# Ledger of designs, part 36: VH-VL binders against Prefoldin subunit 4 (PFD4)

Target 1, 129 residues: Prefoldin subunit 4 (PFD4), of Arabidopsis thaliana (Mouse-ear cress) (q9m4b5)
Amino acid sequence: MQQQGSKSGSEMEVTWEDQQNINIFSRLNNRVHDLDDDIKSAKEKCENLEDAGNELILADEEMVRFQIGEVFAHVPRDDVETKIEEMKEATCKSLEKLEQEKESIVTQMAALKKVLYAKFKDSINLEED
Key: E = the ipSAE of ESMFold2; O = the ipSAE of OpenDDE; V2 = 0.75 times the mean of E and O plus 0.25 times the DockQ between their complexes.

## First folded at step 20 (VH-VL; framework fv_ifinatamab)

Design z2 (from y5 with heavy chain W31Y, light chain K92R; at its last read DockQ between E and O 0.78; V2 from the best seeds 0.68)
Fold by ESMFold2, look of step 20:
Structure z2 (fold): chain C 129 residues (1-129), chain A 120 residues (1-120), chain B 106 residues (1-106)
Amino acid sequence: as target 1 above (129 residues)
Amino acid sequence: QVQLVQSGAEVKKPGSSVKVSCKASGGKFSYYVMHWVRQAPGQGLEWMGYIIPMWGRAKYNEKFKGRVTITADESTSTAYMELSSLRSEDTAVYYCARESGDAYGAFDYWGQGTLVTVSS
Amino acid sequence: EIVLTQSPATLSLSPGERATLSCRASSSVNYMHWYQQKPGQAPRPLIYDASNRATGIPARFSGSGSGTDFTLTISSLEPEDFAVYYCQQYSRWPPTFGQGTKVEIK
C-alpha cells in the first residue's frame, strides 16, 4: 500500500492518507464516548457493591437472602461478604482496563491532531464542543 | 418441570470413596443452591452440605468436613457429592435437594435417593 | 446449631382422626418447614415458612407456630397420610431436621 497517487498536490488537497487519518480520528472519538459510558457504569457498579457491603456489615442476622441470577438463595452472611468483595475486585480490575484503553486512545487522537493541524491549519476543526 | 435424577446404588468397602451424581432438569441449574442430605437405615435426615453452582462455592457440615467434597458442572446441570474414607456408619440413602427460591431455606425438589452400602 | 425436637415420637391414630405434630426448636427460629416421607421414597415437601402449603398439598394439612413452637396439623387423616413427618429449619446455620414423628394406624 504505497502513497504515490497525488504526491505533488498533497500539501494543498485532501489525500487518501489524510482521509484515512480523519476517519481514524472519528472512529477513536466515538470509541472514547463509548468508553466514557462504560467507565460510568463500572463506577456505579463499584459504588453499589460498596453500599451492599456496608448494609451487610450493619445487619445482625446470620443468614441473608441474596439474589443469584433470577432466584433468591438463603446464604450465610460471611459467604455473601466474601462474594461482594470478590465482585468489587473484579469490577475494579475491569474499570482499570477501561481507563487504560481510554488513555491510550486519547494519546493516539492527540498525535493525529498534530499531523492534521500541521497540514490543514485553520481549514479543519477536530475539537469537541 | 423440575426433576433431580441421581446415580444408582453402590456397594463399597470401608476406606474407599463414593461419588454420587444428581442431574437437574426443568430449571436453571446455576441459580439454585443444591443441598445433600443423607438418611441411615431407620434413622432421620442429616444435612451434609451444599453448593452454589454459579459461585462454585461449597459449604459443609463440620461433622463431614475433610471427608466430603461437593462440586457442580453447570454445562451438564449436574451436582456431585464425594464421600471418602468410608465407614460402616456411612451406609445410608444419599439425597440431593434443591433449595427453594420462594422460601426461607426450604428444599422444594428432592432426588430419588442413592443407597450406598459400606460393608466388609 | 439448632436442635429440633419432635413430639410425639409415634402417633397412633385411626383414619378420620385429627393429628397434631409438634416441633420445638432449641432457640427461636423464624421459618419452619415440614416434609412427609414414606418408606423407600424421598421426603415430600408439605409446608414451608411455617404455614404455607407446598404445591399439590391438600387443605387438610396446615402449619402454625412461631418462635420455638411449631405445629403440623392434619385435620382428618386419610389412609395415605400414615407416614413419617420431619420438621426442618434454616433460619440459622446449619440446616437441621427434627428426628421425625411416625404417624401410624392404631
Scores: ipSAE 0.594, ipTM 0.846, lowest interface PAE 1.2, mean pLDDT 89
Fold by OpenDDE, last read:
Formats: structure tokens, sequence, C-alpha cells
Structure z2 (fold): chain C 129 residues (1-129), chain A 120 residues (1-120), chain B 106 residues (1-106)
């Protein structure tokens, strides 16, 4: 009479705290995706501004046709150069902030992963595909 | 239709300051460079300076040696020209003029002009 | 700065006659503009970029030129054409105007 030991699969009870951690992780993950898009855009803008600045440096014209909003104007080269530099600086600062935020979030996510994996092990998947 | 409407005539004493306004309508004020040009009685046109409202950046004719200040208020679509340390030779009609977005450096719209008389 | 010299200072003509106004730049410019000013009025644009008529400008007005020499032509003067005409450049800093040519009735 082989007593089949009923492996009572200890159904790991999801606590309220566990659910909160999962929710926070999900929110952070979504934010990271948003930040990735923003960072990409900011990088592209920075590159474009740099290219524009370089092109301007190569131009021998005293007056430059430059787009202001939706309108083109003739602007002295030095004013355009200054504006491009200002824009570049602002964009780079913005980019830096975005990257810092992302880093902070990623760190938080890593901490949450440790906690959640410690409890749920293979029953939870927090990895991006 | 684009219109530039300037403030009324001014009579000033030597050494005082005058501030002329130019209100724009019928376009996106922020995108167009606004210039100031003056004309003494019986004389030609003299460029004074400009402002790029969107940038808040102004540039001036060096002849005025820092006596001119050009500003813009985007919320009211109004450009301002202030001339300090007024002299008798500053007696003139002052015009605001919008730089064309299509023609290179041309002024396509003008205000009606503001007469500033400097007299002791 | 670029000095623009207009000639003649005064042009006395009769209605129906051809008017030719000159504007000479002290250095080469890429673009030249012309304005008309009547007594007591603000200048109005006449010709853009040496040869393009501004909106509403009659066909009797034409512009030509390049480099340092530019010309405004009125093929047949109308009574309303008697005014002062200014050339203007903004190819070089700062923008500058010619001293003007007065077209008056003979």
Amino acid sequence: as target 1 above (129 residues)
Amino acid sequence: QVQLVQSGAEVKKPGSSVKVSCKASGGKFSYYVMHWVRQAPGQGLEWMGYIIPMWGRAKYNEKFKGRVTITADESTSTAYMELSSLRSEDTAVYYCARESGDAYGAFDYWGQGTLVTVSS
Amino acid sequence: EIVLTQSPATLSLSPGERATLSCRASSSVNYMHWYQQKPGQAPRPLIYDASNRATGIPARFSGSGSGTDFTLTISSLEPEDFAVYYCQQYSRWPPTFGQGTKVEIK
C-alpha cells in the first residue's frame, strides 16, 4: 500500500502587499518605455541641432535664412549660432534629466524584482521580451 | 489681413525717453521679425533694430549706442521701441515693419508711423 | 555697412512717360527691395528680390539688376506714381536704405 504523499502544493497566497508591488512594477515599467521614447527623441533633436550648428559654421554668409516657428526669416549668423547653442544646451539638459529618471526607475524596478522573485520564484515573469 | 497699429504721436523734452508701441493683428506675431525704422522730416529711412519675439532677442543699429531698446509681448502681439536720452535730431516718424517670410529681408507690412517730436 | 546710392535724386516727368531709377550698392548684394512712399504715408513694398512685384503692384512697375547695380522702371507713369522710391538691402548687416528718388510731376 504505497501511501501517495499528497504533495499539498502550497498555493502561494498573494498578499495585498505583493499585489501593490506588482502594480508599482508595472507602472514603473510603463514609465521606462515612455522615457525611452522621450530619450530617443531628445537625442535626435540634439543631433539635429549639432548638425545645424556645424552647417552654420561652414556657411560663409553673414545673413542666414532660418526657420522661426513656421516662418522663415533672415537672421544674422551670430544670432542663429547663439540660438542653436541655447537650444542644444536646453535639449542636452533635458536629456540628462530623462536619463537620470530612467536610471532611478530601473534601480527601483530591480529592487522590486528581487522581492517578487524571492516570493514567487518561477510563478512570476517580470522580464521584458 | 495683417495690420500693424502704432501708438499716437509724442512730444518729448530733450533727455527724456519715449516708448512707441506696435500692435500686430492677422498673423502669428511670434514667428515674424519686427523691425523699427525711423524717418526724420524730409529725410530718408533709417533702420534702428529688430526683435524676434519668439526668441526674445533684439539687435540694434550701433548708431544709437545703446539708447534703443526693442521688446515684444507675445501675449498681446505688441512690439515696443524705447528711445532714451532724446535729442532734437531724434524728431522723426517711427515705423514698425514686419519682415517678410517669403522675401529675403524685405518688409512686407508697415505701421502707420508715430511722430515723435523732441523740443525744448 | 553697405551704402546704397540712388540716382537721380529727383526725377521730373509727365504722366505717360517712362521712369528709370537706379540704386547702386557699395558692395555686392544678393537681394534688393524697392519701396514706394507717398507724402504722409508709410512706405509700402513695391519690388522684392530685385524683380518680383509685391502683391497689388501694377505691371507697369518692374525691377532688374544684380550684384551692385539695380534698376526700378515704371513703363508709363500714372498720376498716383508720383512719390519717393527707396531701395533696401538686407544681404549684409545691418539692413540699409538708399537715400530715395523723388519722382515728381514736371
Scores: ipSAE 0.742, ipTM 0.907, lowest interface PAE 0.5, mean pLDDT 94
ESMFold2 (binder alone), look of step 20: mean pLDDT 93; pTM 0.947
OpenDDE, look of step 20: ipSAE 0.738; ipTM 0.903
ESMFold2, fold request of step 21: ipSAE 0.547, 0.555, 0.566; ipTM 0.831, 0.835, 0.840
ESMFold2 (binder alone), fold request of step 21: mean pLDDT 92, 93, 93; pTM 0.944, 0.946, 0.949
OpenDDE, fold request of step 21: ipSAE 0.722, 0.738, 0.741; ipTM 0.888, 0.905, 0.908
ESMFold2, last read: ipSAE 0.543, 0.536, 0.536; ipTM 0.829, 0.827, 0.830
ESMFold2 (binder alone), last read: mean pLDDT 93, 93, 93; pTM 0.947, 0.946, 0.949
OpenDDE, last read: ipSAE 0.718, 0.728; ipTM 0.886, 0.894

Design z3 (from y5 with heavy chain V33T; at its last look DockQ between E and O 0.71; V2 from the best seeds 0.67)
Fold by OpenDDE, look of step 20:
Structure z3 (fold): chain C 129 residues (1-129), chain A 120 residues (1-120), chain B 106 residues (1-106)
Amino acid sequence: as target 1 above (129 residues)
Amino acid sequence: QVQLVQSGAEVKKPGSSVKVSCKASGGKFSWYTMHWVRQAPGQGLEWMGYIIPMWGRAKYNEKFKGRVTITADESTSTAYMELSSLRSEDTAVYYCARESGDAYGAFDYWGQGTLVTVSS
Amino acid sequence: EIVLTQSPATLSLSPGERATLSCRASSSVNYMHWYQQKPGQAPRPLIYDASNRATGIPARFSGSGSGTDFTLTISSLEPEDFAVYYCQQYSKWPPTFGQGTKVEIK
């Protein structure tokens, strides 16, 4: 957020409410960035699990080496498939929640932008570079 | 050093149940699959089932037709094997065995064994 | 289920002699393991994946084989080697053991 000094001599009085709105916007903006990172990570995990599941389906082996912690376990393919599916489902649900949260925050930010730009016009910049 | 210590010998009546414990030390209990293997007197080794502690998932030899229940307590690093509807043929030494965490998946550590005697 | 057949059932030999134990699988398997069991003791790992000696196992023990035929060899028997030996597969569900070969003193 950059405050551009309006050349127009009318010193726009910043109210307590205005300051609160700016602060809220800033916090929400930071949260969006955090969510973006989390969403990216979750998407990658979901994709990896999907790929792993697909690869396993194509595999003709009855027993599969699966990493548990820092070691490997020999597990029947069917059990691994089930586990991967469970993991995928959990990850994708988590991803969905993150995306919903982001959407909600973005909506709130948009509302705040309207209010702040209506008052401060070119004296405030809420856009990300 | 990894060590598996099992509960003591049991004498049971036919139709009853027995629960054998196996306490692990010297490693991450949750990561390693714990197997149960029994050996009747003068006989060979018979695989019963396993549990993956971290997953809480167990799988069994179908031969036992649902009489076997394997559980794990991660907080105490202890695996359990319960065998119900005991028969005289269930008289055996029961072993817990840890699966190696390497590429081979051999049973690298064994408990000392628990003798279960089923007699009327 | 994979059936593992070990032969011979009993092998009578003297100290210093060579012991050759066979394990035959009913179908092709990967990851054949060997265990040694002495009287009154739990089994201990001997050979991993057909040919890799477990930690602490003397060089006189060796394993070979692939597919359906596997062999455990003791080049020169020591008194402490008289025991029962089991092969095990875990390539196919469920894991199975051979019936064992008893190596006894002649």
Scores: ipSAE 0.726, ipTM 0.905, lowest interface PAE 0.6, mean pLDDT 94
Fold by ESMFold2, look of step 20:
Structure z3 (fold): chain C 129 residues (1-129), chain A 120 residues (1-120), chain B 106 residues (1-106)
Amino acid sequence: as target 1 above (129 residues)
Amino acid sequence: QVQLVQSGAEVKKPGSSVKVSCKASGGKFSWYTMHWVRQAPGQGLEWMGYIIPMWGRAKYNEKFKGRVTITADESTSTAYMELSSLRSEDTAVYYCARESGDAYGAFDYWGQGTLVTVSS
Amino acid sequence: EIVLTQSPATLSLSPGERATLSCRASSSVNYMHWYQQKPGQAPRPLIYDASNRATGIPARFSGSGSGTDFTLTISSLEPEDFAVYYCQQYSKWPPTFGQGTKVEIK
């Protein structure tokens, strides 16, 4: 994503290997941004499922409308409660995997920063606010 | 537009099983609950069970407990109903019926029906 | 489970006459649906949620009622209206049907 780390006026020769490391860093940075979006969405989904489940516990309705795609299914309340719990568990598993991937990528980016700063020093900027 | 096409008539012996198919077209198969309803000769409509294809979850009329299995194959847009341990009393026309997406448990499209005859 | 009792069992009328079909539920239901079935055919949707005509259903078909008592009315019978009519509910588990009212030519 960000390749704006050069110092003004410096003349640096970038080898093929250096370019590959910069390219890897850029791809990892793009992936971490995608992961942050996915993590945020998964957390919001989990919160919404929790809220829906709590509303059903307080309701006295025997049959519930549940949205599937762009239409509604007419479903017994107990079956909707079971489905919501299944969806919460699946979302929690997905969230755990996303967070583990993010930790791995952050570690890889830190290692690449060390290598690239050791060679290019002040002529590149790999930091992102 | 929306169409449900069922498999052909079957003649079965007591104690055997039958599996009826229901292929949907013209809609989003996975979005709609598919019900199965049978009608014995000269009699009314009897609900058997349903499947919610996107959930892969079926639920059954207790009358048929243990004898009915309802499944769905999303890749072919086809629902199936299998009735085991057939008896003469199971002779009927078997319908698939799609639950409406906005009419509170009404069935808006029906298959043409599959006659299953159970005899020796 | 909710039992739906339809009456009369048979209604013998001539074309042009008014048909009134009753469906009584064993306990209150929120949504009543009606179907027409001709010999050798699948049921055809007529009325959703007590009074809403399904797509393509002529205005001579109307539904009314609430609670435990529901009515299907055919204001002026046409030759194609002689059939069996079923009410159906899914306000409570499981879905159930009435036993049917046969409308036949007198």
Scores: ipSAE 0.588, ipTM 0.841, lowest interface PAE 1.1, mean pLDDT 89
ESMFold2 (binder alone), look of step 20: mean pLDDT 93; pTM 0.948

Design z4 (from y5 with heavy chain G105S; at its last look DockQ between E and O 0.65; V2 from the best seeds 0.63)
Fold by OpenDDE, look of step 20:
Structure z4 (fold): chain C 129 residues (1-129), chain A 120 residues (1-120), chain B 106 residues (1-106)
Amino acid sequence: as target 1 above (129 residues)
Amino acid sequence: QVQLVQSGAEVKKPGSSVKVSCKASGGKFSWYVMHWVRQAPGQGLEWMGYIIPMWGRAKYNEKFKGRVTITADESTSTAYMELSSLRSEDTAVYYCARESGDAYSAFDYWGQGTLVTVSS
Amino acid sequence: EIVLTQSPATLSLSPGERATLSCRASSSVNYMHWYQQKPGQAPRPLIYDASNRATGIPARFSGSGSGTDFTLTISSLEPEDFAVYYCQQYSKWPPTFGQGTKVEIK
């Protein structure tokens, strides 16, 4: 957020409410960045699990070598498939929640932008570079 | 050093149930698949089932037709095998065995065995 | 279910002699393991995946084979080698054991 010096000599008085709105916007903006990272990570994990599931489906082996913790075991393919599906479902649900949260925050930010730009006009920059 | 210690010998009546315990030490209990294998007197080894403690998932030999229940308590690093509707033919030494966790997944550690005698 | 057939059922030999044990699978398998069991004791791993000697197992023990036919060889029997030997497969569900070969002193 860059405060551009208003050319017009009318010192726009920043009210307590204005300051609160700016602070809220800043916090929301930071949260969006955190969410972006979390969403990216969750998406990648979801994709990887999907790929793993697909690969397993194509496998002809009844028993598959699978990592459990830091070790490997031979596990029936169907058990691994079930586990991967469970993991995928959990990850994708988590992803959905993250995306919903982001959407909600973005909506709130947009509302705050309208209010702040209406008052401060070119004296405030709420856009991300 | 990894060690598997099983519960003591049991004498049971036909139709009753027995629950054998296997306490593991010397490794991360949750990571290793625990198997149960039994051996009737003078007979060979028979695989009964396994549990993946981390997943809480067990799978069984269909031969036992749902009489076997394998559970694990991660907090105590203990696996359990319960066999219900006992018959004289269930008289055997019961072993817990852990997979190696390497490329081969052999049973590299064994309990000392628990004798279960089913008699009228 | 994969059936593992071991032969012979009993092998009577003297110390110093060569022992050859066979394990035949009803279908092609991977990850064939061998275990040794002495009287009153639990089985212990002997050979992993057909030919890999377990930790602490003497060089006189060797394994070979692939597909359906596997062999355990003891080049020169020691007194402590008289025991029952089991093959096991874990490549097909469920895991199964052979019926065992008893190596006894002649």
Scores: ipSAE 0.708, ipTM 0.881, lowest interface PAE 0.7, mean pLDDT 93
Fold by ESMFold2, look of step 20:
Structure z4 (fold): chain C 129 residues (1-129), chain A 120 residues (1-120), chain B 106 residues (1-106)
Amino acid sequence: as target 1 above (129 residues)
Amino acid sequence: QVQLVQSGAEVKKPGSSVKVSCKASGGKFSWYVMHWVRQAPGQGLEWMGYIIPMWGRAKYNEKFKGRVTITADESTSTAYMELSSLRSEDTAVYYCARESGDAYSAFDYWGQGTLVTVSS
Amino acid sequence: EIVLTQSPATLSLSPGERATLSCRASSSVNYMHWYQQKPGQAPRPLIYDASNRATGIPARFSGSGSGTDFTLTISSLEPEDFAVYYCQQYSKWPPTFGQGTKVEIK
């Protein structure tokens, strides 16, 4: 975050509150990037769970091998079907929370942008390169 | 090195319950299915059920008709098997056994066994 | 449920002799495992997937078979091989064990 300003009289100084708002914006921006990574990961997990469910349909075997951590468990297909549905529900719930947090942060950043650009106009750049 | 250590021998009266513990070390406890197998004196091996600790899911041999409860505590890496309404024919050595996490699903590690004697 | 029938129930043999143990499944299975159990001890893995020797198991132990008919062979019995041997399947729910073959000294 850069700052450039020429004073127009004494009232156009960068205040401590202005600097705090800039700092908050920067922290929120970093959090959005982290959330984007988490959202991407959650969406990929949903896709993997959908693919796993499709494999159960195609296999039509009584017993299946299902990955738990970095190893496989040999379990009845019905139990895996139940577990996959539970995991899809949990992932959807987690994804909803992540997207809600991102929406909230983006709204806060938009409000801060509005305030900071209104005061500093072209003297500040709050945009990604 | 993977090791399964079970609780000590128990003597029980008919109609009571027993809870046997199986503490795992040297691995990722929550990743592996834990089975319970018993062996009456002079008899063969009888599968009782399993638990998938990461799922919190247990499944049982229907022969026991709801008398068996298998649980796991991930924080202590310990599996438990509780057998209720004990009968004299429940006298046996009870083993925990870890399912291998590979393509074969063999029981690769076994506890030392816990003798449970049911007598009046 | 798949029933595993081991034969013979008892093999009485001397050290140096060849032991042949059979395990027959009531229907076809994809995997068969073998365990050795000595008195007062837990079973230990011996052969997995019909023919693969578990780590540390001597070469005198071998397994073969497929479908419903599986065999464990000990080519030349050592004193420490006198034990009970169990076959086990988990191709189908639930896991089941054979009733055991006792290999004893004559």
Scores: ipSAE 0.533, ipTM 0.790, lowest interface PAE 1.3, mean pLDDT 88
ESMFold2 (binder alone), look of step 20: mean pLDDT 91; pTM 0.936

Design z5 (from y5 with heavy chain K28R, light chain R53K; at its last look DockQ between E and O 0.82; V2 from the best seeds 0.68)
Fold by OpenDDE, look of step 20:
Structure z5 (fold): chain C 129 residues (1-129), chain A 120 residues (1-120), chain B 106 residues (1-106)
Amino acid sequence: as target 1 above (129 residues)
Amino acid sequence: QVQLVQSGAEVKKPGSSVKVSCKASGGRFSWYVMHWVRQAPGQGLEWMGYIIPMWGRAKYNEKFKGRVTITADESTSTAYMELSSLRSEDTAVYYCARESGDAYGAFDYWGQGTLVTVSS
Amino acid sequence: EIVLTQSPATLSLSPGERATLSCRASSSVNYMHWYQQKPGQAPRPLIYDASNKATGIPARFSGSGSGTDFTLTISSLEPEDFAVYYCQQYSKWPPTFGQGTKVEIK
């Protein structure tokens, strides 16, 4: 956020409410960035689990070497498949929640932008570079 | 050093249940699959089932399906095997065995065994 | 289920002699393991994946084989080697053991 000095000699009075709105917007903006990172990570995990599941389905082996912690276990394919599906479901649900949160925040930010731009016009910049 | 210590010998009546414990020390209990194997007197080894402690998931030999329950307590690093509806044929030494965490998946450590005698 | 057949059932030999134990699988397997069990004791690992000696196993023990036919060899029997030997597969569900070969003193 950059405050651009209004060339017009009328010093726009910043109210306490205005300051609160700016602060809220800033916090929300930061949260969106955090969410973006989390969403990206969750998406990648979800995709990886999906790929792993698909690969396992195509595998003709009854037993699969699967990493548990820092060691390997020989696990029946069906057990691994079940586990991967559980992991995938949990990860994808988490992803959905993150996306919903982001959407909610973005909506709130948009509302705040309207209010702040209506008052400050070109004297405030709420756009990301 | 990894060690598996099992509970003591049991004498049971037909139709009753027995629960054998296996306490692991010297490693990360949660990471290793714990198997149960029994051996009737003068007979060979028979695989019963396993549990993946970290997953809380067990799988059984179909021969024992419905009668055997394998559980694990990660907090105490202890695996349990419960066998219900005991019969005289269930008289055996019961072993817990840890699956190796390497590429081979052999049973690298064994408990000392628990004798379960089923008699009227 | 994979059936493992060990032969012979009993092998009577003298100390210093060579012991050859066979394990045949009903179908091809990838991971074959060998265990030694002495009277009154739990089994202990001997050979991993057909040919890899477990920790602490003497050089006189060796394993070979692939597919359906596996062999455990003791080049020169020591008194402490008289025991029952089991093969095990865990490449196919469920894991199974052979019936065992008893190596006894002649």
Scores: ipSAE 0.718, ipTM 0.896, lowest interface PAE 0.6, mean pLDDT 94
Fold by ESMFold2, look of step 20:
Structure z5 (fold): chain C 129 residues (1-129), chain A 120 residues (1-120), chain B 106 residues (1-106)
Amino acid sequence: as target 1 above (129 residues)
Amino acid sequence: QVQLVQSGAEVKKPGSSVKVSCKASGGRFSWYVMHWVRQAPGQGLEWMGYIIPMWGRAKYNEKFKGRVTITADESTSTAYMELSSLRSEDTAVYYCARESGDAYGAFDYWGQGTLVTVSS
Amino acid sequence: EIVLTQSPATLSLSPGERATLSCRASSSVNYMHWYQQKPGQAPRPLIYDASNKATGIPARFSGSGSGTDFTLTISSLEPEDFAVYYCQQYSKWPPTFGQGTKVEIK
């Protein structure tokens, strides 16, 4: 959505279709940043679940105190291991969906870059700093 | 403050099933493990199983496996215990009991008990 | 499965006397809990984690012990203390109860 800097003496004529493509690119770029935040959060959650599972494996007792809401429950270790694995599977599936959406959006942005640069060349800047 | 209120007494024929309810109030139902314990007349306490409502997971005493089903309804804060293929020795008072969050496996609140009588 | 054996089965005493109730586990447990049950009532929590008094329990009740041997003591029996007492563990799955000790009036 960026055109070349503000001190340029003239711009090529920008059609309605060109304006829409620039706006779409900007919207997609913002979505990628949101997705990057979501992906980071999902990766951190997956790491925390793996760490919790590893700590559980090292525990000596057959019963474990596990937090449910704001309260602790006294639960068999094997059942907590199963629950942690279920949470990891759900998080990994969510992460895969986020990464697939990001890949699709990046591909669409690349296609828009080709079209807009082919028409406007140095009159527009679609790159981030 | 915390209260567990159970369904009323029942008289059943051998071979039938019974479903006892336990409604919790005064706490966060889904956060606590709910246990079921029975007591035959003049006898001691026998643990039957539990449910973790937030996980939707129940576990049972091996003695009752196949005959007992424990469920929970978070929207009504109610736990249920169903015992099938009833026999005369299943005549007992059935209790729900909440697991303490402060102790290592103690039961801090108990329902009033539900007498189930199995007779021909 | 941990078997809890309570002794004596029946303890006949007078008000004012000291009651000592024992609970032995078939193997070591980290925590023991105690309940009082009066006729027609649900069990009432007394002691959790071997020695901690539950809410509202009078000072005359105390718990002690570790490993396989646990004790509930009532220092001076009151009329309302004549009841059946159960020990319970959940240090290992599954939870189990002792068979009970009945404390009755002589």
Scores: ipSAE 0.557, ipTM 0.809, lowest interface PAE 1.3, mean pLDDT 89
ESMFold2 (binder alone), look of step 20: mean pLDDT 92; pTM 0.941

